# Designs tried in a protein design chat: VHH binders against Large ribosomal subunit protein uL24 (rplX). Part 23

Target 1, 123 residues: Large ribosomal subunit protein uL24 (rplX), of Solibacter usitatus (q01wa3)
Amino acid sequence: MAIAKRKPAEPVRIELKKEDTVKVLTGRDKGKEGRVLAVNRETGKVLVEHVMMIKRHTRPNPGKQIKGGIAERESPINASNVLIVCPGCHKAVRIAHHIDKIAGGKARRTRVCRKCGQTLDRK
Below, E stands for the ipSAE of ESMFold2; O stands for the ipSAE of OpenDDE; V2 stands for 0.75 times the mean of E and O plus 0.25 times the DockQ between their complexes.

## First folded at step 24 (VHH; framework vhh_7zox_3)

Design j4 (from m4 with S99T; at its last look DockQ between E and O 0.45; V2 from the best seeds 0.62)
Fold by OpenDDE, look of step 24:
Structure j4 (fold): chain B 123 residues (1-123), chain A 123 residues (1-123)
Amino acid sequence: as target 1 above (123 residues)
Amino acid sequence: DVQLVESGGGLVQPGGSLRLSCVASGFTFSSYTMGWVRQAPGKGLEWVSDISSGGSTYYADSVEGRFAISRDNAKNTLYLQMNRLKPEDTAVYYCAKDTTTNPYSYMEVFDYAGQGTQVTVSS
């Protein structure tokens, strides 16, 4: 049975990026910090290292050399339930924005810490 | 070459309204996230609003609930309806074009090659 291709969801604006450090604000993992492994802008969720761990049963597939078993993996958390941890002040903070003019009639919007003003974007 | 031509600015009293327009050329308008940025006297460039190629709209906190961004792809035109204008809205407003066609990306880098249109809110 052909799985009906779901209509692509409207993109959700998420300001978090892969490799950001975030702190969980709610749920069973409240207060836990972890690195963002993936951002899904369709679902509005992020995958955070060691956050929302679940057990997944994998069926063995000898043809693909996949051993069956139970593996623990992270599950996605809503992006609204985490805050970025500033690498400068080490606090969970809201993101502010700074715009820099660059050459050629362009500008760059950068993320900055609302508390200490440090850039949150990696060089 | 990318061309962005802003219009619709003017002098208005506090509480008044203006509608800005931006006519775009030199690129496939419908494929890009478009937006507005502004520069107040003595201040840096500030992000105001953007609209994705899919029609998703986003606003800065300072203008949320007062401004409305829209687009007419058939006319290659971007609009900004500004209601309940405040003196702090006084600025040169520029039309912005995302440098990428990715509707899921955060508009980090954008073109704003136009001359802008002056908006002055004063009693």
Scores: ipSAE 0.733, ipTM 0.884, lowest interface PAE 0.4, mean pLDDT 92
Fold by ESMFold2, look of step 25:
Order: sequence, then C-alpha cells, then structure tokens
Structure j4 (fold): chain B 123 residues (1-123), chain A 123 residues (1-123)
Amino acid sequence: as target 1 above (123 residues)
Amino acid sequence: DVQLVESGGGLVQPGGSLRLSCVASGFTFSSYTMGWVRQAPGKGLEWVSDISSGGSTYYADSVEGRFAISRDNAKNTLYLQMNRLKPEDTAVYYCAKDTTTNPYSYMEVFDYAGQGTQVTVSS
C-alpha cells in the first residue's frame, strides 16, 4: 500500500509573548504569577519564571572543577494552563484586540485586556 | 502592487446567509495568512476571522459558529460564508492580508486596501 504524505503540522497559535506576566491556572503551581521567559510555538509550551521548578543533581568532577550540587530551573508548561495578567486591572484575563488604521491602506492589531481595555503590549 | 477585490455583499434579512469573496493579486497568495475585518457605521475596524497559510482558522467570539472562512489557493481567492446573520453584522467587510509570511505573526500588521463589500442585515 502506498503511504500518502501528510501536511506538516502547523505551529500552535500562542498569543503570549516573552515578558508577559501570567497566572498559572492548574497543577502544583496553581495561582502563582510569573514572567514569561520563553514561548515555544512548536510544542505549545512556555517557560514561566519560578514556575514548575525542578531540581537537578550535578555529579562532582574535581578534574573539571565541578564540585557538584543541586541546581534549579524552570520546566515547560502548556500555554493553555496560563492566562495573561493585565498590568492595569491586575487580573488574569482573556486577550482582546484593537485595530488602528495606519498609512498606506494598512492596519495594526494590538492586544488589549478584555476586561478593562488597557493595552497588553509592552511599550 | 497588492490588490484585494471584495464582492458578495448585499441586503439580507436577519437569519439569512451571504458568501463573501476576495480575489487577490500582486503577491504569492498561498504564503500568507489572510483574513476579514469589518467596519460598522461610525465604528473602528474589527477583526472577524483569519486563515493561516497552513489552513488553520480563527474567529472572533461574536462570529464563531456562524461564519466559516476558507481559501482556494489555486484561484487566489479568500471566502467568508456568513450564516445566521444579525443586525450587528452590518458593516463594510474588507479582505485582509498579513504583511509577513511568518506563521507566528497573527495579523499584527495587515493590508486592507480593497474597496470593501457592504453587508446590511435588516428586517
């Protein structure tokens, strides 16, 4: 039987951006707020500062000047498990959009807070 | 030049349907996210829907479930099937072209330079 080619998977649409403040909705860190450190649109995941911390043990290696110990770092979480926090109303909100006309028959679409209308894009 | 030519608008009763078309030229149609924006009398532009180059569709909350966006890359044509039309859908509808082929740009800056097509929903 012939194997038909599949269309490549499309990246996940994630409207979060680096430096957004987000609130964790589920899991062990539910209720924590943190800064988005990275967005991976291929996996649909984000890194959030101080969220989903994991401990890693580094083996001692005196020959390479590695004394060993425990290091902590963030691990990825699904973007669907967080909401952006509006800097104006300080609540976790859904994203809405505003459109401004600009020169040359073009327009610009920006993110705004669905509750209070304040911009979510950093200046 | 980017050219976008909208058609298919008209006067329709509440609950009715219309199908909008947009014929595009001056760019590689299949490489871009395409969409629809609308402007009601006395109001600003409102994003309605977009469809990625890979075929993923997205809708404003106000139209989700009632409108269906589609594209025919062989004909360089974008469509909007509008069902269960309401008076609040009354607007001039413009075809929109993302300015970039980057799949992570979600119509942040777009061309809407066509004449638009008037949709009027009235008893």
Scores: ipSAE 0.620, ipTM 0.845, lowest interface PAE 0.6, mean pLDDT 87
ESMFold2, look of step 24: ipSAE 0.618; ipTM 0.847
ESMFold2 (binder alone), look of step 24: mean pLDDT 81; pTM 0.814
ESMFold2 (binder alone), look of step 25: mean pLDDT 81; pTM 0.818
OpenDDE, look of step 25: ipSAE 0.722; ipTM 0.887

Design j5 (from m4 with S105T; at its last look DockQ between E and O 0.59; V2 from the best seeds 0.59)
Fold by OpenDDE, look of step 25:
Structure j5 (fold): chain B 123 residues (1-123), chain A 123 residues (1-123)
Amino acid sequence: as target 1 above (123 residues)
Amino acid sequence: DVQLVESGGGLVQPGGSLRLSCVASGFTFSSYTMGWVRQAPGKGLEWVSDISSGGSTYYADSVEGRFAISRDNAKNTLYLQMNRLKPEDTAVYYCAKDSTTNPYTYMEVFDYAGQGTQVTVSS
C-alpha cells in the first residue's frame, strides 16, 4: 500500500535560537560565522551578525538625531543555509536531540551536537 | 484533560510493516504539532517523528525513509506507517502532543501520557 505523505508546509520549522553561533553554507558569505541576532519564524529566515550585509541609504532627520548617509546592516538569510557551530567542538554541525522526561507525563527535547554530543542549549 | 490513545503495535519480522494510530481528545487537535516517541528496553525516550499543524513532517535519522507520519484532523487521529522494520525499532511507541501551537518550532516540550503501544521486531 502506498504511504500517504502530506506535502510539507512552508516555511520550514527552525531549530535555531537567538544567540546561537552559525556558519553560512552557501552564497557570497559562505564559510563566515556569526551570532544569530534574530529568528523570523514566519519567513523561515535568520539574521546573522555581519552576514548578508547591505547598504542602506538613510535620509538625515535632525529631529530624530539621524545622520544622513550610507549605513551597512545585516539582511536575513534562510535558516536552511546555515549550520549551528557547536560551542564544544567548534564545528558546524547538524542538530541531534536528547529527550529528558519531566514530571506530569511530559518530556523535553534538547538540542545536542551530532559530533561530540554536547548540549547546544544554554543553561 | 489531554488524552492520547495509541494502537496498532504488534510482533513483526524484520523487514515487515506496521501502522500505528493515536486518537487524541481533550484539546484542539488540528492546532498542535503531533509526534511519536519511543522507548526501547533499557534505553531512554527517543524522538521518532512529528508533524506540524501545517503538515510539515520531520523524522529522526534512524527512521528517515522508512517511517511516514500523517494526520487526519477530522478524526483527531495521528498515524505512523512503519516500513522495513528492524530489530532496533523494538520499543513502546507513544503519541506526543506539543505543548505549544507554534508550527514553526521543533517540538521542544511535549505530553506523552498515553499507555503506548508495543512494537516488537524479531525473527
Scores: ipSAE 0.712, ipTM 0.885, lowest interface PAE 0.4, mean pLDDT 92
Fold by ESMFold2, look of step 24:
Structure j5 (fold): chain B 123 residues (1-123), chain A 123 residues (1-123)
Amino acid sequence: as target 1 above (123 residues)
Amino acid sequence: DVQLVESGGGLVQPGGSLRLSCVASGFTFSSYTMGWVRQAPGKGLEWVSDISSGGSTYYADSVEGRFAISRDNAKNTLYLQMNRLKPEDTAVYYCAKDSTTNPYTYMEVFDYAGQGTQVTVSS
């Protein structure tokens, strides 16, 4: 009686996380470094602080108390166009992984710098 | 209680093949990412492979092209076909269950509570 549920699109795996520092590899902002503000795993894109800046025009609307003007904000870029910057060796690096055993027969897989082995995760 | 029972290990010569099985109980098997981790003598745990609830497969660089992960949700069973085995593959292999059902993240915290199955590749 139940019908088969339609299969959703496969999720895109992105190793980057909010608060990572990344370096832009290509495009108009190549060479810039910035903090990851958001990760959109459905689109495969990230927002990086001060990267891919665009201007937004807001029309004045005194009836809604909107002054209007021009504001700058980040626009999304492909996660494949950035690399994480290691806090330990201060270079843009590839991500490797480490597994720690934790209580109760559990383990935690964490990101580490492929070059120097420093932890890339908070704590 | 989460229970994971591994089997299929053994002693093989280099170039040989083995097929590991993991029978799972105590949770809704089809809802979780499942995987394999291994521990060589005197080493820490190493992630080997995982397969999402939707069937997407992922492999460590060291095993890609040689190992194939699969699952049979009707039998609550996870498999690892290991081909072209090398002495470096010698380890205890553990079945792993992701702690969450989130399809947008890779397996970070996981249960590996089984006894494991020994794989020994020796001339």
Scores: ipSAE 0.533, ipTM 0.810, lowest interface PAE 0.9, mean pLDDT 85
ESMFold2 (binder alone), look of step 24: mean pLDDT 83; pTM 0.848
OpenDDE, look of step 24: ipSAE 0.679; ipTM 0.864
ESMFold2, look of step 25: ipSAE 0.475; ipTM 0.796
ESMFold2 (binder alone), look of step 25: mean pLDDT 82; pTM 0.828

## First folded at step 25 (VHH; framework vhh_7zox_3)

Design f1 (from j5 with S99T; at its last look DockQ between E and O 0.58; V2 from the best seeds 0.61)
Fold by ESMFold2, look of step 25:
Structure f1 (fold): chain B 123 residues (1-123), chain A 123 residues (1-123)
Amino acid sequence: as target 1 above (123 residues)
Amino acid sequence: DVQLVESGGGLVQPGGSLRLSCVASGFTFSSYTMGWVRQAPGKGLEWVSDISSGGSTYYADSVEGRFAISRDNAKNTLYLQMNRLKPEDTAVYYCAKDTTTNPYTYMEVFDYAGQGTQVTVSS
């Protein structure tokens, strides 16, 4: 239900994982591809290498031996604004799933490319 | 000793409704993401829906807007309300228990040890 999926303060599930290659769909970096550096499932945001770059100024703190300066860092982007890029077919794709039965009355659900079927789970 | 007992299946006309139940025992029900998977004739297992320990619900694209998952932690019971049923919903439906208590991810490894309940949608 639309209301249930937009409840405030609920955990946000995203299927992206660290080290996935993604393509940016919207915003100032639309069309760029980059590696997922971090996934924050509580906020639904990801850091993507070289995407949403900002300059950060660090205040000097000689007491803690922290020198000030300017560094460029990625800033978070909403996970809904990117698609995974399949390593096999090299296209930005939606994620499908495959379920394998495994020992002990269990099953494993893995991410696969909707277009070519290749696994999206890196080893 | 995880036990999952599904019920509520049956034969129904296209457009009809069914409500599935799963009574769980042998684990702390309220701590786990619970879900439904199904197996259609000649097909592999397909993830249908799950509900986190905190009550957040998630659905496969094929059932979004038609199915509603819920849980009653006091009765250790999981439910699936299935509306506007289609012939392609015909399958054995299994209750699934996540192997971890992490509410932030879809189930990756899960128990589905029940006997299942048959749902048949035919005119």
Scores: ipSAE 0.521, ipTM 0.807, lowest interface PAE 0.9, mean pLDDT 86
Fold by OpenDDE, look of step 25:
Formats: sequence, structure tokens, C-alpha cells
Structure f1 (fold): chain B 123 residues (1-123), chain A 123 residues (1-123)
Amino acid sequence: as target 1 above (123 residues)
Amino acid sequence: DVQLVESGGGLVQPGGSLRLSCVASGFTFSSYTMGWVRQAPGKGLEWVSDISSGGSTYYADSVEGRFAISRDNAKNTLYLQMNRLKPEDTAVYYCAKDTTTNPYTYMEVFDYAGQGTQVTVSS
């Protein structure tokens, strides 16, 4: 009896990039803006500066110069719960795409603001 | 060498349907995100849809709900079912191959070296 291999889970695509500014759409931090610190494309989550702050108890480790106590750190938020803030119009927007042809039968897809048309990709 | 051969285009009336096919060769088809782009007369290249190696599908707003992308890895073939066609869908349609095997990012850079297939929607 051939054991049916489990179909791998579908990947989650995230169009956000590190250093993007995003606005939180839902939850306790709704309306808050912050810089994307990290993107986890496997889990579909992003780490946003000063968003979803949690208290973590750290044990003192003198060897590593770690002071014991309660430290606050960011926790991951689902990428679907944030929108990119356009650096041009300063609004939370959905991402549109512009295509540029490049040499060799290739093309590049760039992120642009759906409202003002400004590129969201950094040069 | 990467080869992409598009077919299935034609002349249809508004509200009609077409099914495009793309036969791929020269690479491991099942490992790459594949997609469709189009170029209308006098306009630039436009992203239409893509499907990841894991089967996740994405669509441009202009075609969402009307077009369906699919793939047959055993046949190295990409499909685009186009329903409820509009005159604004008139374009040359090209098969696109992601330059990376990363299924977690959007198709940023892609190859579209095929000849394309003409789709004309007119009354």
C-alpha cells in the first residue's frame, strides 16, 4: 500500500520588505505605525517596531552581560494585518505593481502606491 | 535554455472565454513560480497572474474573479482560463518564469522570452 505523501502546505507570500513603514489595521495596536524589522515568509508574519510589545523575563547572565529583569520586545504580527505607508502621500495603501522591461527578455516588477503612484521600492 | 511557448489566443466577443497554454522547457518547471503578463497596444507590460510552485495563486485586480491560473507539472504546462473577457483584455499574453525558486516572495524578476499569444476582444 503506497503511503500517500502529505501535500505540502501552500506558501504564504509577503510583499513587505524590511525597513518598510507599516500601519496596523487591527488589534490592540490598531492605528500604530512602525518600521518593519523582520519578515518571516514561512510563517507569514512581520516584526514591526514598537508593535505587539510583550514582556519577557530574562535571567541574569553576567558572562554575557545580560542584566536580569523584565524586558519588553516586539512580537510578530500577521502580515495581513498591516498596510504599507507610502513615503510620498503618507497614507496606508495597498500595493500596486509596475513592470519594467530589462535586458535579455526579462522584466522587473516594482511596488508602487495605488493612490499616488510613487514607487515603494528603495533605490 | 529556457523556452516558453504560448498558445490559445484568438478573437472573441465581449463576455467570451479563452484558455491559454504555455509549454515550458529547459528548466525544472515544478520548482518555479510561473505567471502571465500582457501588453496591450500602446501600453506597457502588465502583470496578470502567477502561481507558485506550491500552488498559491495571485491575480491582478483587473482580472480577479474572471481569470484562473493553473499548472500541470507533469506536462510542464501553465494555463490561464479567461472568462467574461472585456475589450480592455486585448493584448499579447506572455508566459512568465520567476528567476528564483523562492515560493514565498512575489515574482519580482521574471523571464518572458516567448513569442506570446494574441488575445483580441472585440464586438
Scores: ipSAE 0.713, ipTM 0.889, lowest interface PAE 0.4, mean pLDDT 92
ESMFold2 (binder alone), look of step 25: mean pLDDT 82; pTM 0.836

Design f2 (from j4 with Y106W; at its last look DockQ between E and O 0.52; V2 from the best seeds 0.63)
Fold by OpenDDE, look of step 25:
Formats: sequence, C-alpha cells, structure tokens
Structure f2 (fold): chain B 123 residues (1-123), chain A 123 residues (1-123)
Amino acid sequence: as target 1 above (123 residues)
Amino acid sequence: DVQLVESGGGLVQPGGSLRLSCVASGFTFSSYTMGWVRQAPGKGLEWVSDISSGGSTYYADSVEGRFAISRDNAKNTLYLQMNRLKPEDTAVYYCAKDTTTNPYSWMEVFDYAGQGTQVTVSS
C-alpha cells in the first residue's frame, strides 16, 4: 500500500483576487466593505481599502516628494476574516465554482456566487 | 508530455467505498497541486478535491467529510479514498494537475488529460 505523505498545514489558499469587493466579518472593522488592493498568498492575508488602518510615522523624503508626518495606511487582514461581495446580489457570500473545459485537455475553475449564481470573475 | 493514468473505479452499492489512484509522469509531481474532478452523465465537469504540494487538502462541499485525498510523491501517485458513496457520486473521475507550482493558490487552471476511471454507485 502506498504511503500518503502529508506536511504540516500550510496557509489557507486564497480565492480572492485584486479588485474584488469584500466585507469584513470580524474585528474592529466588522461590517465594513472595501476593495482588495493586494493579495499575499504566502501569508494568507489581503490588503483591503480603508480596512485595518494604522498610523505610520513617515520620515520626510524630498527626493520622493514624501512629506514627513503621520500617515494612515491599510494593514493586512487575514483572508478568512472577509467574504466577497457579489456584484450581482450585493451580498457577502461564499464562493462556489463552475468548471469550463478548455482546449487541449485543460479546464478552468470560475468563481460564482453561491446565492445567485452570478460569476464573480471579471471578463 | 504530461501523463495521468487513473484507476480504481468500479460498481459499488450506496454506502460503499472505493479508492482511486492516479499515476503521474512527464513532470515533477511533488511540485504541483494535484486534484480530482468528475463528470456525471449529462452534466458538466465538477471539481472534487485537491492537495497542494505542501499537503494541504481541500474538498467540494458535496464530498467533504466523505472523501479523502492524499499523495505519495515517491511513487508519483495521487489517491482518493471515497467513503459513504452516494448515487450522485456516479461519474467518470479524472486526475487533475495544476498548471502552476504555487502551493498557495487555488487550482484555477488544470490539466485532466487522462482517460478517467468510471465510478458507479447503484443499488
């Protein structure tokens, strides 16, 4: 019998994409919606517009036209703490999948809304 | 060339079990997320499960808790243990290979060029 090899648990795979709209499920910004600015698949975190704002002291850099002072910036949130907002039904939903066959023995998984069936992927 | 050879299918009664195998060749097996998809008569291709190169497992809602995916990298073999089988599990099952080596991304595009193995669940 073949022995199955398993490694320690890896970060949760993220099915979110840049420019998705998501809703925060927990924490200080619970209920807030925002656009996904970046996805870090290694850390399992996403950067969401106006979510998890932190104050950062920025040193002036005249060469880069950066004014010194306190600037607010987004900080990463765990992808498990957000849900995608469906562009069709406008609800925070879990992602389902549809598969399309592609030429050459390939196929593509497409994200769809579990509630209304609307595709979540942008063409 | 990528080769995927499925086996282990058969006829079983509802509540029965089967174990599918997929032998892979033509690529570095251990570097890719591998998975299973199925196609029932008259239906489209459906995603079933995948396992990352790091050993993280994911399942479709329809099979969660009943199926278990595993891999033996030394044998270039992918497995699918199917328990508590239902008539709706009747399908041709195909081994799938992610087109990327990123273990943290979901299997969006995949190869499934094998002949598949027939699973029939009937009383």
Scores: ipSAE 0.728, ipTM 0.886, lowest interface PAE 0.4, mean pLDDT 92
Fold by ESMFold2, look of step 25:
Structure f2 (fold): chain B 123 residues (1-123), chain A 123 residues (1-123)
Amino acid sequence: as target 1 above (123 residues)
Amino acid sequence: DVQLVESGGGLVQPGGSLRLSCVASGFTFSSYTMGWVRQAPGKGLEWVSDISSGGSTYYADSVEGRFAISRDNAKNTLYLQMNRLKPEDTAVYYCAKDTTTNPYSWMEVFDYAGQGTQVTVSS
């Protein structure tokens, strides 16, 4: 066992979070809005509800009791191809930040709408 | 436990440069994202820049291209090289430490326990 341990790659910084509403900026789904279902920080991609729909065919595997079928699911889209939609001004906007001081000499950085200043953090 | 000691501030004319330092103790410096926040007169805290444990750097739009963050893990020291300074950069600058080593926590909650260092950019 002579193989040196590799340092894990750093995650891609994506400021989008699960449950954000985003607008698709390019591609076949341009203009659609949808909920972020997942963020993949290893690839820089997101899943957006009802965006980039594909059919997934599961072949039958009688040995594993899998009957097979066809299901639709979202496929990943590059995070750079979407923009968060502000719930307050209803526009696709860039993310800005607000810092609140909290107890113990700490602070919290919260995402806010660059255009109207409303918080983008719902929970 | 966390100690952050900022230095390197001063009075400088517009277009000038300063290099801020932050000596850290009380935690494993190399494991945390570190950053700079600032507070201008009459304003709240503003995020300026951060650098991950792996060396990835990020900047606020207002300083990108003019400021350079760096770290020296052997000296437990964080730096901010500030070039082409503008009157708008006038503020107290605080060293900031991410509260966790979580790879998805990019200065969302942070410590800013130091005294800060005053930067004044004035003709």
Scores: ipSAE 0.599, ipTM 0.840, lowest interface PAE 0.8, mean pLDDT 88
ESMFold2 (binder alone), look of step 25: mean pLDDT 81; pTM 0.818

Design f3 (from j4 with S52Y; at its last look DockQ between E and O 0.50; V2 from the best seeds 0.58)
Fold by OpenDDE, look of step 25:
Structure f3 (fold): chain B 123 residues (1-123), chain A 123 residues (1-123)
Amino acid sequence: as target 1 above (123 residues)
Amino acid sequence: DVQLVESGGGLVQPGGSLRLSCVASGFTFSSYTMGWVRQAPGKGLEWVSDIYSGGSTYYADSVEGRFAISRDNAKNTLYLQMNRLKPEDTAVYYCAKDTTTNPYSYMEVFDYAGQGTQVTVSS
C-alpha cells in the first residue's frame, strides 16, 4: 500500500491568538511573559508586548509633526520560541484541543490547557 | 451544498493498514483546508489530521508517524493512509472541511457532513 507523500509544512502552524499571554522559552528575553499583539501566520512569528525590543531611529519630519529621536518597539519572535500561559493554572503549557459539535453538521475545535484542562479560548 | 463522502473503512487486525478516501463536491476543493476527525464509541469527536490548500500537513500526537494525509485536487479527493493501526484507532472517521479559505490558519471550525466510514481494529 502506497503511503501518501507528506509535503513540507509551509507556513508554520501557529495556534496562538492575539491577546494570549505567552512566555518566552529562549533567547535574550527568556522567561519574560507578555501579551500577543499580533500573529503572522505567513512568517510563523508573533509580536509580543515588551519582547524583542529594538531601537529605531526616526528622522524628524516637521511637516508631519514628527519629532526625531530614538523609539523603542517590539520585533517579531518565532512562535516556536514561546508557550501560552494558561489563565487557569498560570503555567506555560502546550495546547490541547477539544471539539464541540455545532448544529448543521459543523464542529468547533477549542484550545485547552494540557495540564489543567482549562479552556484557553476566550468566549 | 457541501457534500463529503467517506469510504475505505473496514475491519483490520492490530498492526494492519487502511486507506480512507473522501470525495468532495459543492465547493472549490482546492481552496480549502481539509482534514479528518474521528469519533470512537462513547467518546467525542477527535481531531486526527488536516492538510492545507498549499499542501502542508499536520497530525494529532496520537497518530503522528502512523497516518498520512494527502489530497488530489484534480479528483476532489482527500485521503488518509493509516498504518500500524491500534485498537484505540477504532472509530467512525469523518472528512472535514474548513469553513474558511484561509490557507494559513488551522481548522478551528469545520464541516463534517458526511456519513463517515467505520474503522474497526480488533484481534
Scores: ipSAE 0.720, ipTM 0.886, lowest interface PAE 0.4, mean pLDDT 92
Fold by ESMFold2, look of step 25:
Order: C-alpha cells, then sequence, then structure tokens
Structure f3 (fold): chain B 123 residues (1-123), chain A 123 residues (1-123)
C-alpha cells in the first residue's frame, strides 16, 4: 500500500461519539459496558464511564479549599479496545454506514449497526 | 464551482483490475479529504474509501485488501486501484469531496457531483 507521510495535525480517525455505549474488549475491564464520556481524537483515546478507574491522592491544601483524600476517575483507554453496543440489538458490533442523497449534489454519511441496521447517530 | 470528472471504468472479468481517476477543479484539492462512493443498479450509495489530505487511508470492509486509494495533489487527481474485482463491485463509481476542512468532520457531508464512471464485472 502506498501511503503519503501523515502530518502531525491530522486527527486520529475515531468513529465513536460521546454518549455511545461501548463494550471493553481487552484489559482489566474486559466485558464491561459503559457510556463514552469523551473522545480525544488527537491521542486516539476515549473515556468510558466506570472503566479504567484510577485513584488519585490529593493532599490537603486549605488555602485553595482542597480537602484532600482519594478520588476515583476514569482514565483514557485506546479507542481500538472498545466496540460500540447497538441500542437496538444490544450486541457489540462493528460500525457500518448509510448514505442519503441530499440537495445540491451532496450526500450525508451516517453510522448504522452492522448486524441490525439500526442508526447509531443521535441526529 | 466544484467539478469532479471520473474516468477509467469499463468491463472486466472477475479477478481483473481497473484504475479509476478523478480530476478535480474549483477548489483547493490538497486541503480536502477525498473519497470514492459507488452505486449499484437499483441500490443506494455505498461508501468505498477515503484519503485524508495527509495521505491516511480508510476502506470499507468489502474492499479492504483489494482496493487502494491514492492522490496526486500536483495534478488535482484522485485514484482508485481496484484489484481482484468481483461481480458485486459492479457499480457507477463517484469521486467524493468532503465539504469542509474541519478536522472534527470525517466526510459526514460530501459532494459527489461528477457523472461517475461505470465498472462492470461480468464473465
Amino acid sequence: as target 1 above (123 residues)
Amino acid sequence: DVQLVESGGGLVQPGGSLRLSCVASGFTFSSYTMGWVRQAPGKGLEWVSDIYSGGSTYYADSVEGRFAISRDNAKNTLYLQMNRLKPEDTAVYYCAKDTTTNPYSYMEVFDYAGQGTQVTVSS
């Protein structure tokens, strides 16, 4: 395959969107399902609700009104380690696409479930 | 404004190869993601492939490994090398241009305004 050298400013292609439900395919959270909280197209990573939880010790700092203690938060995981869960058939699926013609010689591409054809887009 | 002129189609036997070309004008070719879509008789548009301005390429599952998209920015020309052609590849092939250079838009709305080029795979 002949590939031109990638420029640093191109975003990583991630077809997941915020609010998608995904299933984790690998790692310590394999098999968990969760809602996509954020997509970082520069790094190729996503935050998934209740997935890859880490603890951060925050030292008390009364001057900044920081009480201190241990907080849990999601940490980023590689988007390639998850698969979207179709809201219609409830299976972890590959994304397929549907194209509708629109006015002016244009078309719109939308995401659909590979297995059942249900739309995966919110708009 | 936007003009897309496809060529290179024809009649081939299964297992054959064709190379499609799309000459573009009316916009800054090097700034846009470009792609190919196709339409079989009596069917809707199907996404085939796209290529970012920096050369990153993406393919539909049905053609990955058999088709290769490329671009020559100096000639404002997009190419599709099609190998190991199958009867299900029979379609009119259209050159597609993303409507924006916005890095958060991945060919969501695109122009396919050319006449297309017919590819027929039949014994």
Scores: ipSAE 0.492, ipTM 0.805, lowest interface PAE 1.2, mean pLDDT 86
ESMFold2 (binder alone), look of step 25: mean pLDDT 82; pTM 0.828

Design f4 (from j4 with S52H; at its last read DockQ between E and O 0.65; V2 from the best seeds 0.68)
Fold by ESMFold2, last read:
Structure f4 (fold): chain B 123 residues (1-123), chain A 123 residues (1-123)
Amino acid sequence: as target 1 above (123 residues)
Amino acid sequence: DVQLVESGGGLVQPGGSLRLSCVASGFTFSSYTMGWVRQAPGKGLEWVSDIHSGGSTYYADSVEGRFAISRDNAKNTLYLQMNRLKPEDTAVYYCAKDTTTNPYSYMEVFDYAGQGTQVTVSS
């Protein structure tokens, strides 16, 4: 069985960024699109808006000013189970990279759509 | 000052192998993600591979399975073993240093200020 090349003591490499739109590839939410709310490079997981919804219950504690109730929230999904949606061509695509030389013998590596070449990096 | 000295290039026939070295100085080598980028005549820089400070390795699709990146932190030296070389691999290869020690950064901005080493794959 092949194992990941990442060493256990370092963060998982995830090319996705907060605010990317992604499409779910597998599981109960297959086909849904949503905004990346968080990227957890320690676990290799992401939170995607409206994906893997769960309910959590908080007991009332008036002494600590805590109102009880049921809150719905996203639960983590493996980053490998989603694919970025290109804002230009509107397709779920693999990420490619472009390198621009910049001053001082440096370069900047940016994400681009594999299919249409549009930038996926927003600032 | 950051200094990166590449070596090990040469002329090789298709299917051959080369091992590139990069001796680094002027920074704490073990703290940074290091990598290789290349530039073919008339083309821009292309990312080839990188190796995280924690040891995990990553490769461009065009070289995965043929190239192996490694590092020797005691010698401040980065390596690239290149096997099954193709004419498309012909380029000047540059050692690259991430500009930050942020463990979540993977070569977004990098130094490639060495002189590079020429690899030519030709019958």
Scores: ipSAE 0.637, ipTM 0.851, lowest interface PAE 0.7, mean pLDDT 88
Fold by OpenDDE, last read:
Structure f4 (fold): chain B 123 residues (1-123), chain A 123 residues (1-123)
Amino acid sequence: as target 1 above (123 residues)
Amino acid sequence: DVQLVESGGGLVQPGGSLRLSCVASGFTFSSYTMGWVRQAPGKGLEWVSDIHSGGSTYYADSVEGRFAISRDNAKNTLYLQMNRLKPEDTAVYYCAKDTTTNPYSYMEVFDYAGQGTQVTVSS
């Protein structure tokens, strides 16, 4: 039975950036806020500080001088399950966009708060 | 040099339809996210829609469900089917090209060097 090669998942568009503050919308950590530690645009997931904490058991490997133990770390959460918290109005909001013209026939999209209009991009 | 040539604009009544085209040259069309932006009289540039190189489509809330973006890579052509047009859709429409071939880009910086095409929706 030829394992049908799953078509590579279409790339996920994520507008979140590292250091954004986000609020979790669903799951065990619903309502928690945290800073985005990493964005994986390929998987569509983000690492959020103190969100989706898991215990990783490391087996001792004496040959590698690895002491066995339990380490806690964040696990990735789907980007769709979080909203950015606006630094202006402090609400979890959807991202809107402002476009600024720049030189040379180019333009830049800036993330803005849909509620208060404040820029979400860090200067 | 990147060239973007928009066409298909015109005068239509509210509820009418138009199909815009953008012929691209000077770059590998299939490798880039493409999009549409518009500028209404007295307003700044507004994002309308994007289509990624992989085919994923995104729309502004104002046009969602009414507009459809598509591309023909063999013809180096971008399209925007506009249905149920409203007076608020009156604008010059420009074809947009991402500055990067990154398939995960949300078109933060883009080229819109075309002359644009005028869309007027009026009774």
Scores: ipSAE 0.742, ipTM 0.897, lowest interface PAE 0.4, mean pLDDT 92
ESMFold2, look of step 25: ipSAE 0.625; ipTM 0.838
ESMFold2 (binder alone), look of step 25: mean pLDDT 84; pTM 0.851
OpenDDE, look of step 25: ipSAE 0.713; ipTM 0.878
ESMFold2, look of step 26: ipSAE 0.616; ipTM 0.845
ESMFold2 (binder alone), look of step 26: mean pLDDT 83; pTM 0.848
OpenDDE, look of step 26: ipSAE 0.689; ipTM 0.871
ESMFold2, fold request of step 27: ipSAE 0.617, 0.603, 0.607; ipTM 0.846, 0.836, 0.844
ESMFold2 (binder alone), fold request of step 27: mean pLDDT 83, 82, 83; pTM 0.852, 0.839, 0.845
OpenDDE, fold request of step 27: ipSAE 0.716, 0.735, 0.719; ipTM 0.888, 0.892, 0.887
ESMFold2, last read: ipSAE 0.591, 0.629; ipTM 0.839, 0.847
ESMFold2 (binder alone), last read: mean pLDDT 82, 83, 83; pTM 0.840, 0.846, 0.840
OpenDDE, last read: ipSAE 0.713, 0.733; ipTM 0.880, 0.896

